# VH-VL binders against Autophagy-related protein 27 (ATG27), part 25

Target 1, 150 residues: Autophagy-related protein 27 (ATG27), of Vanderwaltozyma polyspora (a7tfh9r21to170)
Amino acid sequence: LKCANNRVLRKYHIDKHSAKKSVARDTPPSKTTEKWYVNPCEEHPADDIYDGCDKSDDICGIVMVDLPVFNKDPFVIKRIEATDMASFTATEESNALVLRYTGISWGQNMVAANIRYFCDKNSNEDEITSSIWANNDISIIIKGPSGCKK
Below, E stands for the ipSAE of ESMFold2; O stands for the ipSAE of OpenDDE; V2 stands for 0.75 times the mean of E and O plus 0.25 times the DockQ between their complexes.

## First folded at step 16 (VH-VL; framework fv_navenibart)

Design b4 (from z2 with heavy chain F101H; at its last look DockQ between E and O 0.82; V2 from the best seeds 0.00; counts 0 for: pae E 5.3 > 2)
Fold by OpenDDE, look of step 16:
Structure b4 (fold): chain C 150 residues (1-150), chain A 121 residues (1-121), chain B 107 residues (1-107)
Amino acid sequence: as target 1 above (150 residues)
Amino acid sequence: QVQLVQSGAEVKKPGSSVKVSCKASGYTFTDYWMNWVRQAPGQGLEWIGIIYPGDSDTRYNAKFQGRVTITVDKSTTTAYMELSSLRSEDTAVYFCARLEHEGWYEAFDIWGQGTTVTVSS
Amino acid sequence: DIQMTQSPSSLSASVGDRVTITCKASQSIRSYVAWYQQKPGKAPKFLIYAASSLQSGVPDRFSGSGSGTDFTLTISSLQPEDFATYFCQQYKSYPYTFGQGTKLEIK
């Protein structure tokens, strides 16, 4: 997305940043790692993205499972990607910039993503503070400079 | 209704300059990018440049860089395109066109009626 | 610059015909294409995006398809008011560029 051309997004510093998060948790007998990469703006080139993600992705979510008991490499069990094939809206809601993606393919399912940006003027980097599934929608909260108006 | 109304036809000599105006109405002028496009007689469309009236962010086709200036007057909701060092090849109908977005998708959804600029000795 | 090669340059057809216009980009532009209709003495009019699933207020007989480099505008059943010149446009990157146009004439 060309954020500079978007009437809403151009007001924010979102064109200068991306967000990345990797969280691992024990899921006996395995270990599950959830990775998220969020880069809605084409103006900010993708850098150091996760394997399995495309540089053209606005959103990329990957869930990997490690089964040490089998002495095998971790494998991907879930991949979520949002591209220009999905519907997109950007809105200003109260104290947050909200990006909504709909029609995201996940296997045989269609899911939606809501990304809520909150301004943190004290940070130079975007931080994904939350990634929660609700029904078939993923809700991502990002705190950082992207949520701040220019 | 949303509309763009352009200034009248111009006849210019080579080496001179022309300034075409585009009066916008029916929408928030500062919220939409404004494009300039020209069309030579019997030819296709050529994009000249774009400006965001809200902050005057402007992008030009490199072909015209240094010869074209796009500006806006927010108080009158009018966009301007000035082309200098005119040559015969600049003879064309010049259009202003509003850029609309729908997600990732863009289109010039509202056009002015066009301004004929004729460059001849 | 991204070049848009449009074909054919002209086309003669009859009312009720199925018409196809093609536009080829010099490089991949995903689906960032728009189609326009222009009648003599008038400004171009926006028709549809490459992804025709979006509403544009244009009759359903107009449809767009394609991604990457090859794009197609299709009129399923030509109507009298459809005779005009059609242009494709890419907006993947600056400068925006247009196809040369396809003049659709009455046979």
Scores: ipSAE 0.273, ipTM 0.787, lowest interface PAE 1.9, mean pLDDT 91
Fold by ESMFold2, look of step 16:
Structure b4 (fold): chain C 150 residues (1-150), chain A 121 residues (1-121), chain B 107 residues (1-107)
Amino acid sequence: as target 1 above (150 residues)
Amino acid sequence: QVQLVQSGAEVKKPGSSVKVSCKASGYTFTDYWMNWVRQAPGQGLEWIGIIYPGDSDTRYNAKFQGRVTITVDKSTTTAYMELSSLRSEDTAVYFCARLEHEGWYEAFDIWGQGTTVTVSS
Amino acid sequence: DIQMTQSPSSLSASVGDRVTITCKASQSIRSYVAWYQQKPGKAPKFLIYAASSLQSGVPDRFSGSGSGTDFTLTISSLQPEDFATYFCQQYKSYPYTFGQGTKLEIK
């Protein structure tokens, strides 16, 4: 995204930060790992992204399954990317900056992502504090400087 | 209804300056970038620069070498483009154009009618 | 600066013809391309954004395609009102740049 050109995003420090997080869940007989990378603004160059992510992605999500009972190496079951081919809106809710991506790819499926930024003036870094799946959509909460107005 | 209405035609001598106005109506002026684009006779379109009326953040095409100044007046919802040290090659129709900025895409979705500037000895 | 090169510069066609106009960027611009129609003495009219997405109110006979460096505008069946000059434009980075134009005229 060219965040400086977006009339909502230009009000926020979102163009100076990225966030990433790895979350593990037990999903017997397997273990599932989700890796998330969020960098919406082209003004902030991508660096040190997860293997399998493209530096041009606003959002990269990699869901891996580990089946240790069956002596199998971890493998990817879901890869989610938001790129310039997706639809995007930015809105302000009462205490959050909300980015909504639709038409993002997951194999042959189209899914949506909702990214909520909350301001945390005590932090110099964005932190993903929640990642929740519902109806093949992903909701991500980020706390940090990006949610703070300039 | 969204409109951009520009000032009338100008005839100028080389070395002088011209200031073209663009009156916006029908939308929130401070929410959209305003561009200036020109078209010399028989030529294509050339981007001059852009301003965000909300904070006057302004960017210029380096080709215009410090000769251009783009400003806004929020109280009259009017954008201005001033080009100084005019040369004969500055003869063109000058357009203002609103930048629609939705998600990933941008487009000049609303254009002014154009202002003909003729630079002639 | 990113250069946009259109071809052909001029095209003669008849009502009902299918025409194709191409635009090539000097470097990858992904899908950051818009297309415009301009009639003599008028301001350009916006047609297509994001290389392939049709602006509201534009007839379905217009379509766009491409990504990266190569882009195409297609008119599937020319109508009398389609005779005009067409421009592509990149908006990947400043300065924004336009193709030289393709003049579509009556055969």
Scores: ipSAE 0.240, ipTM 0.738, lowest interface PAE 5.3, mean pLDDT 86
ESMFold2 (binder alone), look of step 16: mean pLDDT 91; pTM 0.928

Design b5 (from z2 with heavy chain F101Y; at its last look DockQ between E and O 0.06; V2 from the best seeds 0.00; counts 0 for: pae O 8.6 > 2, placed apart)
Fold by ESMFold2, look of step 16:
Structure b5 (fold): chain C 150 residues (1-150), chain A 121 residues (1-121), chain B 107 residues (1-107)
Amino acid sequence: as target 1 above (150 residues)
Amino acid sequence: QVQLVQSGAEVKKPGSSVKVSCKASGYTFTDYWMNWVRQAPGQGLEWIGIIYPGDSDTRYNAKFQGRVTITVDKSTTTAYMELSSLRSEDTAVYFCARLEYEGWYEAFDIWGQGTTVTVSS
Amino acid sequence: DIQMTQSPSSLSASVGDRVTITCKASQSIRSYVAWYQQKPGKAPKFLIYAASSLQSGVPDRFSGSGSGTDFTLTISSLQPEDFATYFCQQYKSYPYTFGQGTKLEIK
């Protein structure tokens, strides 16, 4: 996205930051790792991204399975990427900047994602505080400087 | 009825300046970037610069940096492009164009009728 | 700067013909391409955004395709009002740049 051209996004520090989160869960006999990367603005260079994500992704979600008992390398079982093929809108709620992506392709499915940014003036970095992928809906909550107005 | 109406044709001498106006109507002027583009006779289109009327954020094509000034008057919903130190190669039709945007979509969806600027000695 | 190169620069065709105009970018611009139609003495008319999305009110005989560096505009069955000059434009990065134009003339 060229965030400077968007009349909502240009008001926010969102063009200066990206956010990442990695969560591991025990799923015996395996271990499952879920990784999220959010970088909506082209003005912020895509750096230090997860293996399997593309530099052009606004949102990248990866689910990996690890079978350490069998000494096998982790492998990807789910991946979703929100790119310029999706539809996008930005809105302001009373205390959040909301990014809505629709029409995200995931296999033969269409997925929607809502990213809600809350301002945290005490932080220099964005933090993903919630990431929920239920069926065809993704909800991500980010707390940090990106949700703060310029 | 969204419309951009430009000022009339101008004939100028080399070394002088020209200021072209673009009156916007039918939409919220401060919500859309306004571009300036020119077309020399028999040539393609050349982007000059862009302004966001809401806060006057302005970007220029480096080719014109130092010679061009793009401004707006929000009270009259009018954009201006002033080009100084005119040369014969500045002879062209000058267009204003609104930037439509949504998500990754961008296009110059509404254009003014064009203003012919002729630079001759 | 990203250069946009159109081909052919000129094309002669008859009413009812299918024509294809190509545009090549000097580097990847993904799908950040718009197409415009311009008739003599007039401002350009916006046709297609995002390489393939048709603007409302544009006849469905117009279509676009491509991504990366190679893009096409296709008119499936020419009408008399389609004889004009066509431009591609990239909006990936400043400065915005246009192809040199393809003049579509009556055969």
Scores: ipSAE 0.235, ipTM 0.735, lowest interface PAE 4.6, mean pLDDT 88
Fold by OpenDDE, look of step 16:
Structure b5 (fold): chain C 150 residues (1-150), chain A 121 residues (1-121), chain B 107 residues (1-107)
Amino acid sequence: as target 1 above (150 residues)
Amino acid sequence: QVQLVQSGAEVKKPGSSVKVSCKASGYTFTDYWMNWVRQAPGQGLEWIGIIYPGDSDTRYNAKFQGRVTITVDKSTTTAYMELSSLRSEDTAVYFCARLEYEGWYEAFDIWGQGTTVTVSS
Amino acid sequence: DIQMTQSPSSLSASVGDRVTITCKASQSIRSYVAWYQQKPGKAPKFLIYAASSLQSGVPDRFSGSGSGTDFTLTISSLQPEDFATYFCQQYKSYPYTFGQGTKLEIK
């Protein structure tokens, strides 16, 4: 996504940052790891992305399962990727910058992604503070400089 | 050219208030954060607050304990700083300064000429 | 708040001298420091970013270095127009804070 061409996004520092998070939890007899990479603006080249993600992805979500009993490497069970080819809207709502991706294919389903950016001038890094699935849609909250206006 | 022109010198009594103006020209006023900074005689610089003229989002230095109000008039591309309950310690030159970003870096790249505010009984 | 301790408060030097001004932050601020030059009766003027080659029309004799808590402004060969007061500033977080300044005088 070329953020400079978007009336809303060009007002924010979102073109200079990316966000990444990896969370693991016990899911007996396995362990499940959920990874998220968010880089909506092509102006900020993707770097150090997770295996399985593409540098062109605005959003990349990966769910991996590790079954130690099998003594094998973890395997990916879910992958979601959003690009600028998906329907996209950017709005300013409730003191947050909200990015909405719709029409994302996930198997036989269509899903949506909502990315909410909150400004944190005290931080130089974007932090994913929440990633929640609801009604087959993913909601991600990011706190950091990307949510701040230029 | 880009410039900031401030209002003239002020002489105030303790307990009164002062409102300094900063007229911006030569650039898109609503696209840049505007800062207020003051400098007491022979002293360093003290940041007062910042405002985004586009939507009047404002941040203040907590040191001023709500005595300061920063506003803008988009129609005249003018920023204002009002300081109430003035004390002798508020005697200083007050500057407006535009914030510029360059990648990860920030700077106050354009400054007003300064407004001298003298608080005396 | 992040305190910026600048040193020295003043120094005398001659044209052609190498001058070094330091600024120490009370906590790590990465490289988020800017330097300003101020002449008497005038507003501060943005000079350079710390630890960056980026300059705002400033001569090459000015350079900034440092990361974390310790920062340095260097003038490799002092020129007559360089005599002024210099300030460091951090923009890591609100409130923005400045050093107390270094007055560079003619010896």
Scores: ipSAE 0.012, ipTM 0.625, lowest interface PAE 8.6, mean pLDDT 89
ESMFold2 (binder alone), look of step 16: mean pLDDT 91; pTM 0.927

Design b6 (from z2 with heavy chain L99Y; at its last look DockQ between E and O 0.70; V2 from the best seeds 0.00; counts 0 for: pae E 5.7 > 2)
Fold by ESMFold2, look of step 16:
Structure b6 (fold): chain C 150 residues (1-150), chain A 121 residues (1-121), chain B 107 residues (1-107)
Amino acid sequence: as target 1 above (150 residues)
Amino acid sequence: QVQLVQSGAEVKKPGSSVKVSCKASGYTFTDYWMNWVRQAPGQGLEWIGIIYPGDSDTRYNAKFQGRVTITVDKSTTTAYMELSSLRSEDTAVYFCARYEFEGWYEAFDIWGQGTTVTVSS
Amino acid sequence: DIQMTQSPSSLSASVGDRVTITCKASQSIRSYVAWYQQKPGKAPKFLIYAASSLQSGVPDRFSGSGSGTDFTLTISSLQPEDFATYFCQQYKSYPYTFGQGTKLEIK
C-alpha cells in the first residue's frame, strides 16, 4: 500500500513499522509453528521476513510442522498472503486503526483479514498481541506506535 | 453532484504567468488529492503536480519545479495552479483532476473541463 | 522517472472487432497501472485500475491484464462509442507518467 497517500492511513505512524510473531505449540509427535508478518506500507521496506513470505506481502501467515525427534526439516502446511490482489479498506474506530483485507486466496477459498492497531506510546515497535481465526476471518491485534496518530 | 469547474481560456505572452482555478463541488474538498495535468495540442498527458487540500502537502514534477505553484483555498473549495516564465511550449489544455485513493483503488476519477492556455508573441 | 511506452500508436478497426493495446513500463511497477479513454475535446475518462480491475459503470467488454512491466487493455467487441484515444498511466511513484496514447479509429 502507498500509505502516505491514503486519507486515513496518512494520519498514523503505520508507514514506519512492521510486526512479526512466531508461536510454537506441542502437537505430539510433532511441533507446530505459526508465524505472522504484517507490513502494510510500501514506505517501510520488507526486511527480515520469514522464509516463505514474499517481499510484496502486506500480510503473511505461515503454519509449519516439524518432527524434531526424527531430524526432519519443518514443512509448510498453510500459507496465507495478502497482496495487491486483495481488496483493502481502512477505517477508524474510537481507539483503533482498522485495516480490512478481503479476497485473500487460500486454496479455492476466499478469506478476510482484520488488523486492529492500538496505540502504545511506551513502545518503539509494533507487537502482534493476538491472532485468531473465525469462519474464514483472520483477526490480528497489533499494539505499538503504528496505532498512534502523527 | 461531484464537479470540477475550471476558469476560462487564457492567451498569454512569453515570460508572463498564468493562474488557472478549479472550483470543486459536491464532495468534501479536504479529503481528496487534487492534481494538475496538461496536454499540448496533439500530444499526450503530462502530470504537473498534486496537492492534498487537507494539509497542503504538495508535490511537483521536477520538470516544472521552480515555475509552478499549486495552492488551495479551503473556504471556496478552489484549487489553483500558477505557471510562471511562460514559453510557447507551455501552450496546452490544463486539467485539474481529483485523485481517488481508496485502498488499492487509485485513479483520476473526476476531471475538470480543461483550461486552454495559449502562449504566443 | 518511469517511462510508459504504448503500442500501437494508432489502430483502425471495425465494430465487433477485438482490439488489444499494450503498455510497457521502464521498470517494474507491480500492478500500479490505470487506463483512461479520451475523446476529442474532452477530459480523459477512467476505465481500469490496478492493471485489471474494472471501474464501476464501465462496460464489461473492457478488460485489463498484466503485472510487472507489461500491461494490456482489451476491448472484446468494439462498439461505435469506443473510438477514442486510450492512455495507460503508472501510479507506482511520483512523477506519475502516462503512455503516449493509442488512437483507436473506427473504420
Scores: ipSAE 0.155, ipTM 0.701, lowest interface PAE 5.7, mean pLDDT 87
Fold by OpenDDE, look of step 16:
Structure b6 (fold): chain C 150 residues (1-150), chain A 121 residues (1-121), chain B 107 residues (1-107)
Amino acid sequence: as target 1 above (150 residues)
Amino acid sequence: QVQLVQSGAEVKKPGSSVKVSCKASGYTFTDYWMNWVRQAPGQGLEWIGIIYPGDSDTRYNAKFQGRVTITVDKSTTTAYMELSSLRSEDTAVYFCARYEFEGWYEAFDIWGQGTTVTVSS
Amino acid sequence: DIQMTQSPSSLSASVGDRVTITCKASQSIRSYVAWYQQKPGKAPKFLIYAASSLQSGVPDRFSGSGSGTDFTLTISSLQPEDFATYFCQQYKSYPYTFGQGTKLEIK
């Protein structure tokens, strides 16, 4: 996104940061790792993205499964990518900056992504505090400087 | 309704300067980038520059750098384009155009009616 | 600068005809392209964004396609009010640039 060109995003520090999250959990007999990379603004070049993501992605979600019993490398079972091809809206809701992407392809399905930014003036880094699926929509919550107004 | 109304036609001599105005109404002036575009007779469109009225962030086409100045008056919701050292090649219709980036599209979605600037000896 | 090469420069067609206008970018602009319609003595009017047929107030007979460097504006069935000049524009990067235009005249 050209954040400086959007009348809402321009007012926030979102053009200076990106957010990453990697969470692994036991899913017997396997282990599942969920990774998220969020970098909506092209003004902030992607420099540390996960394998399987593109630098042009505003949002990249990857789910990998490791089956140690097979003695093989983990494999990707799900990949979600949102680019400028998706419909986008930015809104200010209560105390959060909300980015909504719609029309994201996920296999045979169309999904949406909602990213809610909350301001944390005490932090220099964006933190993904939550990533939840609901009704084929992904909801991501980020707390950090990006959610703060300039 | 949203509209842009430009100043009237200008006739100038080479070497002089012209300042065209663009009065915006029907929307929050400070929230939208404002462009200037010109069109020589029977020719295509040429982008001159852009300004964000909220903070006066301005970008110019390098072709006009040093010769064009784009400004705004927030109190009157008016954008201005001043072109100096005029030459015959500057004869054109000059347009102001609002830039929109929202939802599913980006474009110059609202245009002024145009201002004819004629440069002749 | 990104050059937008538009073709043809002009064409004649009849009401009901299918018309295609092409725009080629000198480098990839992804989908950052817009199409405009201009009638004599008037300002350009925004028609289509990228590869879309969606635009408020724009008839369904107008559609856009393409990605990267090659883009197309299509009018599926020309109407009398469609005779005008059409322009493509890139907004991938500054300076914004336009195609040379395509004048669509009645045959």
Scores: ipSAE 0.640, ipTM 0.868, lowest interface PAE 1.1, mean pLDDT 92
ESMFold2 (binder alone), look of step 16: mean pLDDT 90; pTM 0.914

## First folded at step 17 (VH-VL; framework fv_navenibart)

Design e1 (from x2 with heavy chain D31E, light chain S31Y; at its last look DockQ between E and O 0.69; V2 from the best seeds 0.00; counts 0 for: pae E 5.8 > 2)
Fold by ESMFold2, look of step 17:
Structure e1 (fold): chain C 150 residues (1-150), chain A 121 residues (1-121), chain B 107 residues (1-107)
Amino acid sequence: as target 1 above (150 residues)
Amino acid sequence: QVQLVQSGAEVKKPGSSVKVSCKASGYTFTEYWMNWVRQAPGQGLEWIGIIYPGDSDTRYNAKFQGRVTITVDKSTTTAYMELSSLRSEDTAVYFCARLEFEGWYEAFDIWGQGTTVTVSS
Amino acid sequence: DIQMTQSPSSLSASVGDRVTITCKASQSIRYYVAWYQQKPGKAPKFLIYAASSLQSGVPDRFSGSGSGTDFTLTISSLQPEDFATYFCQQYYSYPYTFGQGTKLEIK
């Protein structure tokens, strides 16, 4: 996205940041790793991203399962990439900047993603504080400078 | 009804300046970028610059840097383009154009009627 | 600056013909291309954005395609009102630049 040209996004520091998070969960006999990358603005370079994500991705989500008991390599069970093939809107709620992507392909399904940015004036970096995938909806909460008005 | 109405034709001498106005109506003026584009007789289109009326963020084509000033008056919803040190090659029709933006899609969706500026000695 | 080169510079065709106009960018601009129609003495009229998306109210005989550096505007069945000059425009980066135009003349 050209965030500097967008009527909503240009009010915010979103064009200078990305956010990523990796979370591991113990799911015996396996381990599950969930990785998220959010970089909606073309103005911000995408040099340090997870393997399996494209530099043009606005959102990349990868879920992997590790089965060491069965002597198997980790494998991907979920992958989602929001790009220019998805529909996009940006809106303002009273205390959050909201990015909504719809029409994201996931196998035979269409998925929507909502990214909520909350301002944290005391932080220099965006942090993903929540990532939830429920049915065909993805909800990601980011706290940091991107949610703060210029 | 969304429209852009420009000031009338002007005849100028080399070395002088011209200021063209573009009155916007029918939409929220401060929420859309306003562009200036010109077209010399029998030639293609040339982008001059852009302004965001909400905060006056302004970008110019380097070809015109130092000679062009783009401004807005929010109270009258009017954009202005002033070109100084006029030369005969500045003879052209000058257009204002609104940039519509939605997601990854952009276009100059509404154009003014054009203002003919003639530079002759 | 990104140069946009159109081909042909002019063409003549009959009503009902299929016509194709091409536009080549000097570097990849992904799909950030718009197409405009301009009749003599008038401001340009917006037709297509994002290389292939038809603006509302534009007749469906107009279509666009391409990505990267090579783009095409097609009129599937030429009508008398389609006599005009057509321009491509990149909006990938500043300065925005236009092709030199293709003048479409009806035989």
Scores: ipSAE 0.089, ipTM 0.679, lowest interface PAE 5.8, mean pLDDT 87
Fold by OpenDDE, look of step 17:
Structure e1 (fold): chain C 150 residues (1-150), chain A 121 residues (1-121), chain B 107 residues (1-107)
Amino acid sequence: as target 1 above (150 residues)
Amino acid sequence: QVQLVQSGAEVKKPGSSVKVSCKASGYTFTEYWMNWVRQAPGQGLEWIGIIYPGDSDTRYNAKFQGRVTITVDKSTTTAYMELSSLRSEDTAVYFCARLEFEGWYEAFDIWGQGTTVTVSS
Amino acid sequence: DIQMTQSPSSLSASVGDRVTITCKASQSIRYYVAWYQQKPGKAPKFLIYAASSLQSGVPDRFSGSGSGTDFTLTISSLQPEDFATYFCQQYYSYPYTFGQGTKLEIK
């Protein structure tokens, strides 16, 4: 997304940052690793993207499962990527910048994503503080400079 | 009700400068990028530059870099395009055009009526 | 700069005809293309997004398709008011660039 051309996003520092998170959880009898890459603005190519994600992805989610008893290597069971044809809206709420994507590919399914940015002026990096699924939609909360107005 | 109204036709000599105005009305002027585009007689469209009136962030086509200056007056909701060192090939109709977006998609959705600039000795 | 090669430069058609105009980008530009219609003595008019079949205020006979480098504007059934010049435009990166135009004339 060309954030500079968006009347809402232009107001924020979102064009200067990206967010990444990798969380591992014990999910007996397996271990699950959830990785998220969020970089809505093309103006800011993210470095060190996760394998399986594209540089052009605004949102990329990867869920890997490690079954030590059955497999030596983790395997991807879920992949979420914003498609080039995904719909997008940016809205300003009283305390957050909200990005909504629809038409995100999840395998053969299409899902929606809601990214909520909260301003943290004391941080130099965006932090994904939450990622939850509800009704086949993903909700991501990010705290950091991207949520701050210029 | 949203409209862009441009200044009148100009006749200029080579080497001179021209400043075209574009008065915007019917929308929040400071929240939309404003473009300048020209069209030589019988030719296609050529993008000149763009400005965000909110903070005057401006981008130029490198072809015109050094010769073109795009500015705005927020108080009058007017955008300006000044082209210096005019040449005969600068003869064209000059348009201002607002940039609108719908999600991922962008377009010049509102255009001025055009200003004819003729450069001749 | 990204070149937009538009074809054909001109074509003649009759009312009711199906018309197809193509633009080819010099590099992949995803879906960042818009189409415009221009009538003589008038400013261009935004017509449709490249990846859209319907736009507000635009007859449904107009449709856009394509991604990457190849884009197409289609008029399913040409009407008298559709005779004009059409332009594609990329807004993927600066400088914005337009196709050379396609003049659609009545046969």
Scores: ipSAE 0.320, ipTM 0.770, lowest interface PAE 1.9, mean pLDDT 91
ESMFold2 (binder alone), look of step 17: mean pLDDT 91; pTM 0.926

